# Ledger of designs, part 20: VH-VL binders against q9hc84r5073to5261

Target 1, 189 residues: q9hc84r5073to5261
Amino acid sequence: CICSMWGGSHYSTFDGTSYTFRGNCTYVLMREIHARFGNLSLYLDNHYCTASATAAAARCPRALSIHYKSMDIVLTVTMVHGKEEGLILFDQIPVSSGFSKNGVLVSVLGTTTMRVDIPALGVSVTFNGQVFQARLPYSLFHNNTEGQCGTCTNNQRDDCLQRDGTTAASCKDMAKTWLVPDSRKDGCW

## First folded at step 6 (VH-VL; framework fv_necitumumab)

Design s11
Fold by ESMFold2-Fast, scan of step 6:
Structure s11 (fold): chain C 189 residues (1-189), chain A 121 residues (1-121), chain B 107 residues (1-107)
Amino acid sequence: as target 1 above (189 residues)
Amino acid sequence: QVQLQESGPGLVKPSQTLSLTCTVSGGSISSGDYYWSWIRQPPGKGLEWIGYIYYSGSTDYNPSLKSRVTMSVDTSKNQFSLKVNSVTAADTAVYYCARDYWFPDYAFDIWGQGTLVTVSS
Amino acid sequence: EIVMTQSPATLSLSPGERATLSCRASQSVSSYLAWYQQKPGQAPRLLIYDASNRATGIPARFSGSGSGTDFTLTISSLEPEDFAVYYCQQRYNWPLTFGGGTKAEIK
């Protein structure tokens, strides 16, 4: 199963349903319905402000977060010598391309394309600040995903699964139900 | 439907700059789904990836060529270009432009027909 | 850089025979591997992406398998138009690298 987001607002679900959603908060991209493989979860934060960000000139970029077992990996971009570069935080600590811990491998391809691999699960997630792609084996994750990436069932009819367990007619309407409730950003919903 | 076409001089003198353009038709270069790459093939040899460009202007180059290579994109003309500085006979090759879906995961799914560039006096 | 090694360099077979082409990576590339076919005077053509997925328009006789460091391209029954050079490519890390190619030729 492959889920993608591009152009900042265009999504393609695990079963290939396309939709457009313009969110300004943190949303669940994907999570396991039943915790079978480390309770794998993916989040997209559309306005990620680090504690060190300066208010005067800094803009809060997007960030993609991966929760796996007890680990938290954040992928975002930062300015280094006037150009954007990928930044990977592993349990809140910056790590370099090639870092590996507890079966999780991180890479930076070029200057901004970040990738996280969980080889034991065949899982791969890439993000460059503007587009992402998440790859999950159908054999392991079928019938066990929910979020903005939809269901991994090889059937588009159930892709627009909302947080309350109902299916929306439009995945655009489904997408906003995956808002993370504890997001504490002004103007967020 | 989508097609790529290389253009530029087929003969370049040693020490000069090799300059090629790839024109994209039937689709937009401004798509966030794609990187746009150059690949070359010396006569009788295999394929070598040169570099990519994203519509935002973000680039990365093969480290073996990085000091001599520059790529640029012109979204208004639906084109991207390659410059290789200080050429030698080793740069004689067929140069291909290619569309690269979501860089590491997919493949070069559409290729130009290729253009032979000979470095000779 | 990740080095890709293809074997054999040349494969001599008759039409109707099964062809098995090998590609090895110097380190794991997971399933990020593509196969291309190139005929003399032509651009390469995508055959297989993600190790085992056939590209649009590619005949069913072509199949890919493998993961990690060892990959195989299989042509179940060679047609005359299949005699060409085949390249594997890893897409796992920069720089993107290709194998040296396997030439399938008529006996």
Scores: ipSAE 0.008, ipTM 0.599, lowest interface PAE 9.0, mean pLDDT 86

Design s12
Fold by ESMFold2-Fast, scan of step 6:
Structure s12 (fold): chain C 189 residues (1-189), chain A 121 residues (1-121), chain B 107 residues (1-107)
Amino acid sequence: as target 1 above (189 residues)
Amino acid sequence: QVQLQESGPGLVKPSQTLSLTCTVSGGSISSGDYYWSWIRQPPGKGLEWIGYIYYSGSTDYNPSLKSRVTMSVDTSKNQFSLKVNSVTAADTAVYYCARDRWFPDYAFDIWGQGTLVTVSS
Amino acid sequence: EIVMTQSPATLSLSPGERATLSCRASQSVSSYLAWYQQKPGQAPRLLIYDASNRATGIPARFSGSGSGTDFTLTISSLEPEDFAVYYCQQRYNWPLTFGGGTKAEIK
């Protein structure tokens, strides 16, 4: 199963349903329905601000978060001397390309394309600040995913699964239900 | 329909800089969905990836070409360029520019026709 | 660098026969593998991406399979226009690398 987002708003679900959604908050891209493989979860934060930044002074970049077992990996981009550069935080600590811990491998391709691999699960997640792709084996994750990436069932009819367990007529309507409440951000509750 | 076209000199003298430009038409180079790459093919041999550039100016180069390669992008002209410094006869090849569809497909989905560059005195 | 090895270097077959081309990676590339076709005097043309997905406009007789380190391109019944050089490419890690190519020629 492969889920992708590109152009900041275009999505293709695990079963190949395409839709467009523009959000300013944090959303569940994918999570396990039943915690079978480390409770794997992916989140996209459309406005990831550092402690020293304000919304009025600068636009905050996007960040992709991966939760696996007890580990938390954040992929984002920063400006270093006028150039975009990938930043990977592994349990809140910056790490370099080639870092690995507890079966999770991290790499940076070029300066901005970040990738996280979990080889034991055949899982790969790539993010460069504007686009992402998540690859999950159907054999392990079938019938056990929910979020903006839809269901991994080989059936597009159930792709627009909402947070409340019902299916929406459009995946654009489904996508907004995967909002992660964040009281730290006005309008993202 | 998106098309790519290489341009630049067909002959370069040893030790000089090889300079090529790729012009993109029918679509914008300022898209987050694509990297833009150069690939070369010496006569009778296989394909070698040289490097890519993103419309923001971010680049990555094949380490086998070491520090000899520089790429640049001009979004106002819808062009990206390749410079290879200190060329030798080993740099003689057909040079292709290609659209590197990194998301969602992960492939070179559109190629230029290629331009033969001969390094000779 | 991930080394891509294609075999055989040359396939001599007749129109109507099945062609099977192999591509091996020196380490796992998951499913990040593309196949290209190159005819004499032309630029390469994308055939398959993500190991098994046909590119737009590519005939159904072309199929790709495999994952990890072992990949196969199959042409179910060769047409005259299929006699060309085929390259595999790993998309898993930088630098991007190609196999040495397999030339399909008329027997």
Scores: ipSAE 0.007, ipTM 0.571, lowest interface PAE 8.7, mean pLDDT 86

Design s13
Fold by ESMFold2-Fast, scan of step 6:
Structure s13 (fold): chain C 189 residues (1-189), chain A 121 residues (1-121), chain B 107 residues (1-107)
Amino acid sequence: as target 1 above (189 residues)
Amino acid sequence: QVQLQESGPGLVKPSQTLSLTCTVSGGSISSGDYYWSWIRQPPGKGLEWIGYIYYSGSTDYNPSLKSRVTMSVDTSKNQFSLKVNSVTAADTAVYYCARDVWFPDYAFDIWGQGTLVTVSS
Amino acid sequence: EIVMTQSPATLSLSPGERATLSCRASQSVSSYLAWYQQKPGQAPRLLIYDASNRATGIPARFSGSGSGTDFTLTISSLEPEDFAVYYCQQRYNWPLTFGGGTKAEIK
């Protein structure tokens, strides 16, 4: 199963459903329904690209967070001497490309493309500050994912699964229900 | 349909700078979905990746060439360019520009036709 | 850097035969592997991405398989236009690296 986001607002779910959603808070991209594989969870923290905070304004991803077992990995982009560089925080500590701990491997391709691999689960997550992709094996995660990335069921009909367990008519409406409540900033939705 | 075309001098003298430009047509270079790469192939040999550039100007280069290579992008002309300094006979190759899909497919999906650059006095 | 090794260097076959080309990585590249075809005097052409997905317009006789360190490109029944050089490329780590190529030639 593969989920992607690009252009700050365009999403493709694990089963291939496309939708557009403009959020400026932190949302659950994916989490396990039943904690079978370390309670794997992915979050995307969004903000406005500029100070103009209108409904039509462009959204930019600020950080992608991965929770696995007791570990937290944050992928973000920072300015170093006038150039964008990827920054990976492993349990809040900066780490370099090639770092590994407890079955989690981190890499940086070029200067900004960050990747986290969990080889035992066949999981790979990539983020460059503009777009992201999460790759999960259907054999391990089928019928056990929820979030903005939808269900990994090989069936698009159930992709728009909302936080309350109901299916929305549009995945745009589903996406807003995956808001992390404590992430609300200045009335974000 | 997106097309890429290399241009630049086909003959460069040893110790000089090799300069090539890739023109993108049928699509915008100002897209977050793609990196833009240079790959070279010496006569009768295999492929070697040189480096990539993002439309924002972010670059990275093959470590074997990093000290001699610079890439730049001109979004107003829909072009990106390669400079290789202090060339030697080892830099004689066909140079290709390519569109680098970094997600979801992770491949060079469109290639230019290639331009032969010979380093000779 | 990840070293990609292709074998055999040359594969001599007749039209209609099945071709099997191997690509090995010096360390795991997961499924981040692409295959390219290059005909004499032409630019490389994408055949397979993510180890097993055929690119748009690529005939069904081409298939890719494998993961980790061992990958295979299979051509189920060679056609005259398939006699070319084939390259594998790992997309897993920087710098991007290619195999040395396998030349499929007429026996």
Scores: ipSAE 0.007, ipTM 0.521, lowest interface PAE 11.3, mean pLDDT 85

Design s14
Fold by ESMFold2-Fast, scan of step 6:
Structure s14 (fold): chain C 189 residues (1-189), chain A 121 residues (1-121), chain B 107 residues (1-107)
Amino acid sequence: as target 1 above (189 residues)
Amino acid sequence: QVQLQESGPGLVKPSQTLSLTCTVSGGSISSGDYYWSWIRQPPGKGLEWIGYIYYSGSTDYNPSLKSRVTMSVDTSKNQFSLKVNSVTAADTAVYYCARGPWFPDYAFDIWGQGTLVTVSS
Amino acid sequence: EIVMTQSPATLSLSPGERATLSCRASQSVSSYLAWYQQKPGQAPRLLIYDASNRATGIPARFSGSGSGTDFTLTISSLEPEDFAVYYCQQRYNWPLTFGGGTKAEIK
């Protein structure tokens, strides 16, 4: 099952449903419904690309967070001497390409494309500050995902699963229900 | 079926603290899917949002009231509360507690019946 | 704070007529707008959320439209129970704000 986001607002779910959603807070991209594999969870923190806060303004992903077992991994892009570089925080500590701990491997491709692998689960997540992609094996995660990435069921009819357990006609309507409440700040929407 | 019920004194003297409690039944306040708010309505006037609380204790208040308002949550009793300090006649209103789920999008889908609080000497 | 303005303040109509209620925001609120109905002595009841979606149990005669700054609530054919005060609410930014209300009264 492959879920992607690009252009700050375009999403493709694990079962291939495409939709557009413009959020400027933190949202649940994916989490396990039943905690079978370390309660794997993915979050995307969005913001406006510029100081403009209009409804039509471009959104930029700020950070991708991965929670697995007791570990917290944050992928973000920072400006170093006038150029963009990927920054990976493993339990709030910066780590370099090739770092590995507790079955989690981290790598950086080029200067900004960060990748996190959990080989035992066949899970791979990439982020470069503009595009994210998560790959989960159907055999392990089928019928056990929810969030903006939808269900991993090989059936698009159930992709727009909302937080309340109902299925929306539009995945854009589904996407907003995955807002992380405690991430909300003044002007964060 | 989830229901909300306000409780507290119906009469408060000027300069004192107004204290109200909302009891949630038929559902858990410990859900991450909901914000819990207080909204008031002076007699014959419109609605004013006071603030919200999340089950974790996170709050945000209407800036016009922020210096005088405190909300708290008690998950073991399935309740959340409002305190308004230094009340004046302008605080006379029907006070409602309400549930705001992320779906439907912060809209208040369940309301308490409301309780009238009169500020009078 | 985002100021919500509703018009008209009072709308006088007969049962069976179409009602159109307006709500205007002082700045764009995208589609983050809800409509509520309030009858005397009762709490408000959610009618419409996200500008155009009917809440559970709300009759098909109620519909919402609009985006940005201009929003409309339409009741296609008024029933006796529809004479009430209607409020719009934006949730685009904190603090959450309501319009002043439109009272629909029988002619």
Scores: ipSAE 0.007, ipTM 0.460, lowest interface PAE 15.6, mean pLDDT 84

Design s15
Fold by ESMFold2-Fast, scan of step 6:
Structure s15 (fold): chain C 189 residues (1-189), chain A 121 residues (1-121), chain B 107 residues (1-107)
Amino acid sequence: as target 1 above (189 residues)
Amino acid sequence: QVQLQESGPGLVKPSQTLSLTCTVSGGSISSGDYYWSWIRQPPGKGLEWIGYIYYSGSTDYNPSLKSRVTMSVDTSKNQFSLKVNSVTAADTAVYYCARDSWFSDYAFDIWGQGTLVTVSS
Amino acid sequence: EIVMTQSPATLSLSPGERATLSCRASQSVSSYLAWYQQKPGQAPRLLIYDASNRATGIPARFSGSGSGTDFTLTISSLEPEDFAVYYCQQRYNWPLTFGGGTKAEIK
């Protein structure tokens, strides 16, 4: 199963449903329904690309967060002496390409493309500050994912699963229900 | 329906800059789903990846070539280009452009036909 | 960089025979492995991605297997058009690297 986000607002679910959603907060991209594999969870924090904060304005991903077992990994892009570079925080501590701990491997390709692998689960997550992609094996995660990435079921009809367990008519309407309330800030929705 | 086509001089003198362009047709280069790459193959030898470019201009190059290689993208023309500085006979090869999808999961699914570049005085 | 080693360098077989091509990575590449076919004067063509998935339009006689460091491309019954050079490529880490190729030639 492969989920992607690009252009700040375009999403493709694990089952291949495409939709557009312009969020301005932190949302659950994916989480396990039943905590079988370390309660794997992915979050995307969004903001406006420029100072203009209108409904039609472009959105940019700020950070991708991964929760696995008791570990938190944050992928973001930062400025170092006028140059954009990927920054990986492993339990809030900056780490370099090639770092590994408790079955989690991190790498940086070039200066900004960050990757997190969990080889035992066949899981790979990539983020470069503009595009997100997560790969999960169908054999392990089928019928056990929810979030903006939808269900991993090979059936697009159940892709727009909302937080309350109902299916929305549009995945745009589903996507907003995956807001992380505790991360809410002024102007966030 | 998506096609890639290489273009540029087939003969370059030693010490000069090799310059090639790849034109994408039937699809948009400004898609966030793809990286665009150059691969070369010296006559009778295997394949060597040169580098990639994302439509935003972000690049990564093979470390063996990084000091001599520059890639650029022109989304208005649906093209991306390769420059290799200070060429020698070792840079004689067929140069291919290719589409690279889904970062880690898919491969080079579309290739140009290739263009032979000979480095000779 | 991850070094990819293909064996044998040359495989001499007759049409109708089974071909088994090997590809070994210097370190684990999980399932991030692709196979390409190249005929004389042509660009490489994608056959297999993610170790075992056939690309669109690729005949069922082609299959890929393996994970980690050891991978195999199998052609169950060689057709005349299958005599070509085959390359494996790891997709796990930058720089992307290819094997040296295996040439399948008519005996």
Scores: ipSAE 0.006, ipTM 0.492, lowest interface PAE 13.9, mean pLDDT 85

Design s16
Fold by ESMFold2-Fast, scan of step 6:
Structure s16 (fold): chain C 189 residues (1-189), chain A 121 residues (1-121), chain B 107 residues (1-107)
Amino acid sequence: as target 1 above (189 residues)
Amino acid sequence: QVQLQESGPGLVKPSQTLSLTCTVSGGSISSGDYYWSWIRQPPGKGLEWIGYIYYSGSTDYNPSLKSRVTMSVDTSKNQFSLKVNSVTAADTAVYYCARDSWFEDYAFDIWGQGTLVTVSS
Amino acid sequence: EIVMTQSPATLSLSPGERATLSCRASQSVSSYLAWYQQKPGQAPRLLIYDASNRATGIPARFSGSGSGTDFTLTISSLEPEDFAVYYCQQRYNWPLTFGGGTKAEIK
């Protein structure tokens, strides 16, 4: 199963359903319905690309967060000496390419492309500050994912699963329900 | 259909700078989905990746060439370019530009036709 | 850098026969492996990505398999247009590296 986001607002679910959603808060990209594999969870924090905050303004991903077992990994892009560089925070501590702990490996490909691998689960997550991709084996995660990335069932009919357990007619409407409520207190909508 | 086309001089003198440009048509270079790469192939030999550039200007180069290589991107012209400094006969090769579908296919999905560059006095 | 080794260097077969091409990585590259076909005087053409996924427009006779360090490209029944050089490429780490190629030639 492969989920992707590009262009700040374009999504492709684990089953290949495409939709457009312009959020400016933190949303659940994917989480396990039943905690089978360390309660794996992915979150995307969005913001306006520029100071313009109109409804039509472009959105950009700010950070991708991964929760696995008791670990939190944050992938973001920051300015270092006037140049964009990937920054990986492992339990809030900056780590370098090649770092590994408790079966989680992190790498930076080039200057900004960050990747997190969990080899035992065949899971790989890539983020470069513009585009996100998550790869999960169907054999392990089928029928056990929910969030903006959909259900990983190899059936597009159930991809638009909302937080309340109902299926929306539009995945754009489904995507809104995966808002992380606490993210609103920081002034996002 | 997206197409890539290399352009530049076919003959470069030893110690000079090799300069090539790749023009992208049928699609935008200003996409977060793609890296843009240069690959070369000496006559009768295999493929060697030179480096990539992202539309933001972020680059990475093959360590074997890093001290001599610079890439740049011009999103307004839908082009990206390669410069190789201090060339020698070992730099004689067919140079390809390619689209790197990093986030979808993890592969070079579109290639230019290639341009032969000969380093000779 | 990750070194990619392809074998055999040359594969001599007749049309209609099955071809099996090997690619080995000096360290695990997970499933981040692509296969390309190159005919004389032409640019390489993508065949297989992510070890086993066939690229758009590639005939069903081409298939890829493997993970970790050992990968295989299989052509179930060779057609005349399949006689070419095949390259594997690891996508796991920078620098991106290619195998030395396997030349499929007619017997």
Scores: ipSAE 0.027, ipTM 0.655, lowest interface PAE 7.6, mean pLDDT 87

Design s17
Fold by ESMFold2-Fast, scan of step 6:
Structure s17 (fold): chain C 189 residues (1-189), chain A 121 residues (1-121), chain B 107 residues (1-107)
Amino acid sequence: as target 1 above (189 residues)
Amino acid sequence: QVQLQESGPGLVKPSQTLSLTCTVSGGSISSGDYYWSWIRQPPGKGLEWIGYIYYSGSTDYNPSLKSRVTMSVDTSKNQFSLKVNSVTAADTAVYYCARDSWFTDYAFDIWGQGTLVTVSS
Amino acid sequence: EIVMTQSPATLSLSPGERATLSCRASQSVSSYLAWYQQKPGQAPRLLIYDASNRATGIPARFSGSGSGTDFTLTISSLEPEDFAVYYCQQRYNWPLTFGGGTKAEIK
């Protein structure tokens, strides 16, 4: 199953349903319904502000977070020597391309394309600060995903599954329900 | 429909710099969705990826060429360019520009027609 | 760099026959593999992406399969316009690398 986001707001779900959604906060892209494979979860934070961004002109970039077992991996973009570069935080600590721990491998391709692989699960997530793609094997994750990436069922009719367990008429309406609680503070909606 | 068109001199002398430009039409190069690449093909041989550029100016180059290659992007003109320094006869090839859909198709989905660059005195 | 090896270098077949083209990677590239078709004097054209997905406008006779290190492009029944050079490309890691190509020619 493959989920992608591009154009700042265009999504393609695991079953290939396309929709447009502009989020202001942090949303669940995907999580396991039943915790079978380390309770794998993906989040997209549309405004990721670091403690060092104290200047009023500093922008808060997007960040993609991966939670797997007890690990937290954050993919975002930062400025280094006047150039935009990918930044990978592994349990809040910056790591370099080629770092691996507990079955998780991180890579940076070029300057901004970040990739996280979990080879034992066939999982791969890539992000460059603006677009992402998440790959999950159907054989392991079928009937066990929910979030903005929809269901991994090979059936587009159930793709717009909302947080409350009902199916929306449009996935745009479904996407709103995957807002992470507590991300609403300070004008986030 | 998006189209790419290469332009630049077809003849470059050994030791000089070859300079090519790719013009994008029917779509904006100022898109976070795509990387923009150069690929070359010596006459009668296979394809070699040269490098990519993102509209923000971020680049990466094939290590075999990295010391000689520079790419740039001009979003106001909807163009990106390639420079290869210190050319030799081995750099004679058809040069293609291409759109790279890494996060959608995982492929080069649109190619320019290609421009032949001959390195000769 | 990941080395891509295509076989055979040349495939001589008649229209209507089935073509099977092989592509091997020196290390696993998962499903990050694309196939391109190139006709004489033309730019390459995307056929297959992510190992098995047909690009828009590509006829159903073209199919891709495989994962890891071994990949196959199949043309179920060759049409005259299918005689061309076919390249595989790994997308798993940069630098992006292509196979040496397989030339499908008329017997």
Scores: ipSAE 0.261, ipTM 0.750, lowest interface PAE 5.2, mean pLDDT 87

Design s18
Fold by ESMFold2-Fast, scan of step 6:
Structure s18 (fold): chain C 189 residues (1-189), chain A 121 residues (1-121), chain B 107 residues (1-107)
Amino acid sequence: as target 1 above (189 residues)
Amino acid sequence: QVQLQESGPGLVKPSQTLSLTCTVSGGSISSGDYYWSWIRQPPGKGLEWIGYIYYSGSTDYNPSLKSRVTMSVDTSKNQFSLKVNSVTAADTAVYYCARDSWFPNYAFDIWGQGTLVTVSS
Amino acid sequence: EIVMTQSPATLSLSPGERATLSCRASQSVSSYLAWYQQKPGQAPRLLIYDASNRATGIPARFSGSGSGTDFTLTISSLEPEDFAVYYCQQRYNWPLTFGGGTKAEIK
């Protein structure tokens, strides 16, 4: 199952349904329905403000967060000496390409393309601030995913599953329901 | 620098299809960083967003126009196009194409000069 | 859809005066608001993006402020070339929507 986002608002679900959604909050991209593989969860924060973000023109970058077992990995882009560079935070601590801990490997390709691998699960997540892709084996995750990436069921009919368990006619309408409630910022949608 | 230029007929009869093309020069339409939008402005009135297209062919349209509008992209010609079906006098407007930035700019940062389309018998 | 309301519809001012233009959103748009200037017979020109960032080539007399639902465009000292129609636009949610415009006209 492969889920992608590109151009900041274009999504393709695990079963290949395409839709567009522009949100400014934190949303659940994917989470396990039943916690079988470390309660794996992916979130996209569309406005990730850190202490390093400049106050003069507060354009906070996007961040992709991965929760696996008790670990939190955040992928975002930051400015270093006037150039954009990928920043990976592992349990809130910056780590370099090649870092690994508890079966999770991180790497950076070029300057901005960040990748997280969980080889035991065949899981790979890539993010560069603009494009996101998550790859999950159907054999392990079938019938056990929900979120903006839809269901990994090899059937597009179920892809627009909303938080309340109903199916929307449009995945755009479904996407808004995956808002993370405690992430509400002033004006967040 | 990047420039956009609209082209198409200035007069369309009621019930026919309005067809416009936007030519992009000085940059590639096959960029993952931008969407490409159409905006219209009836004489003496404000601006109305029509829709966007991404170089992959993905589109989204203003719900008020969705049933009558289609956009297409031709990467070999570096162009994107707008069709409005079943036009009426209410479709008389200046039509603009624009580059639609969502990161880093969050704006229509480059506009074509606009082309007036009059719907009249 | 998010409705954008601009006020006043018309501002009558003299060159050298300060202009303050208001834009109000029906729902919070955070800071995802742009301002455009349109002169007669011309395409709109981007002035301000993300509520307060001046676009490349735009004179320092133009500034934007606000967040959430209330936004302001300020022109510190009007030049003759600044008499135009100004539009705000929310960039936060689909469909993209514009305000009705404020016309700055010479007294």
Scores: ipSAE 0.009, ipTM 0.460, lowest interface PAE 12.2, mean pLDDT 85

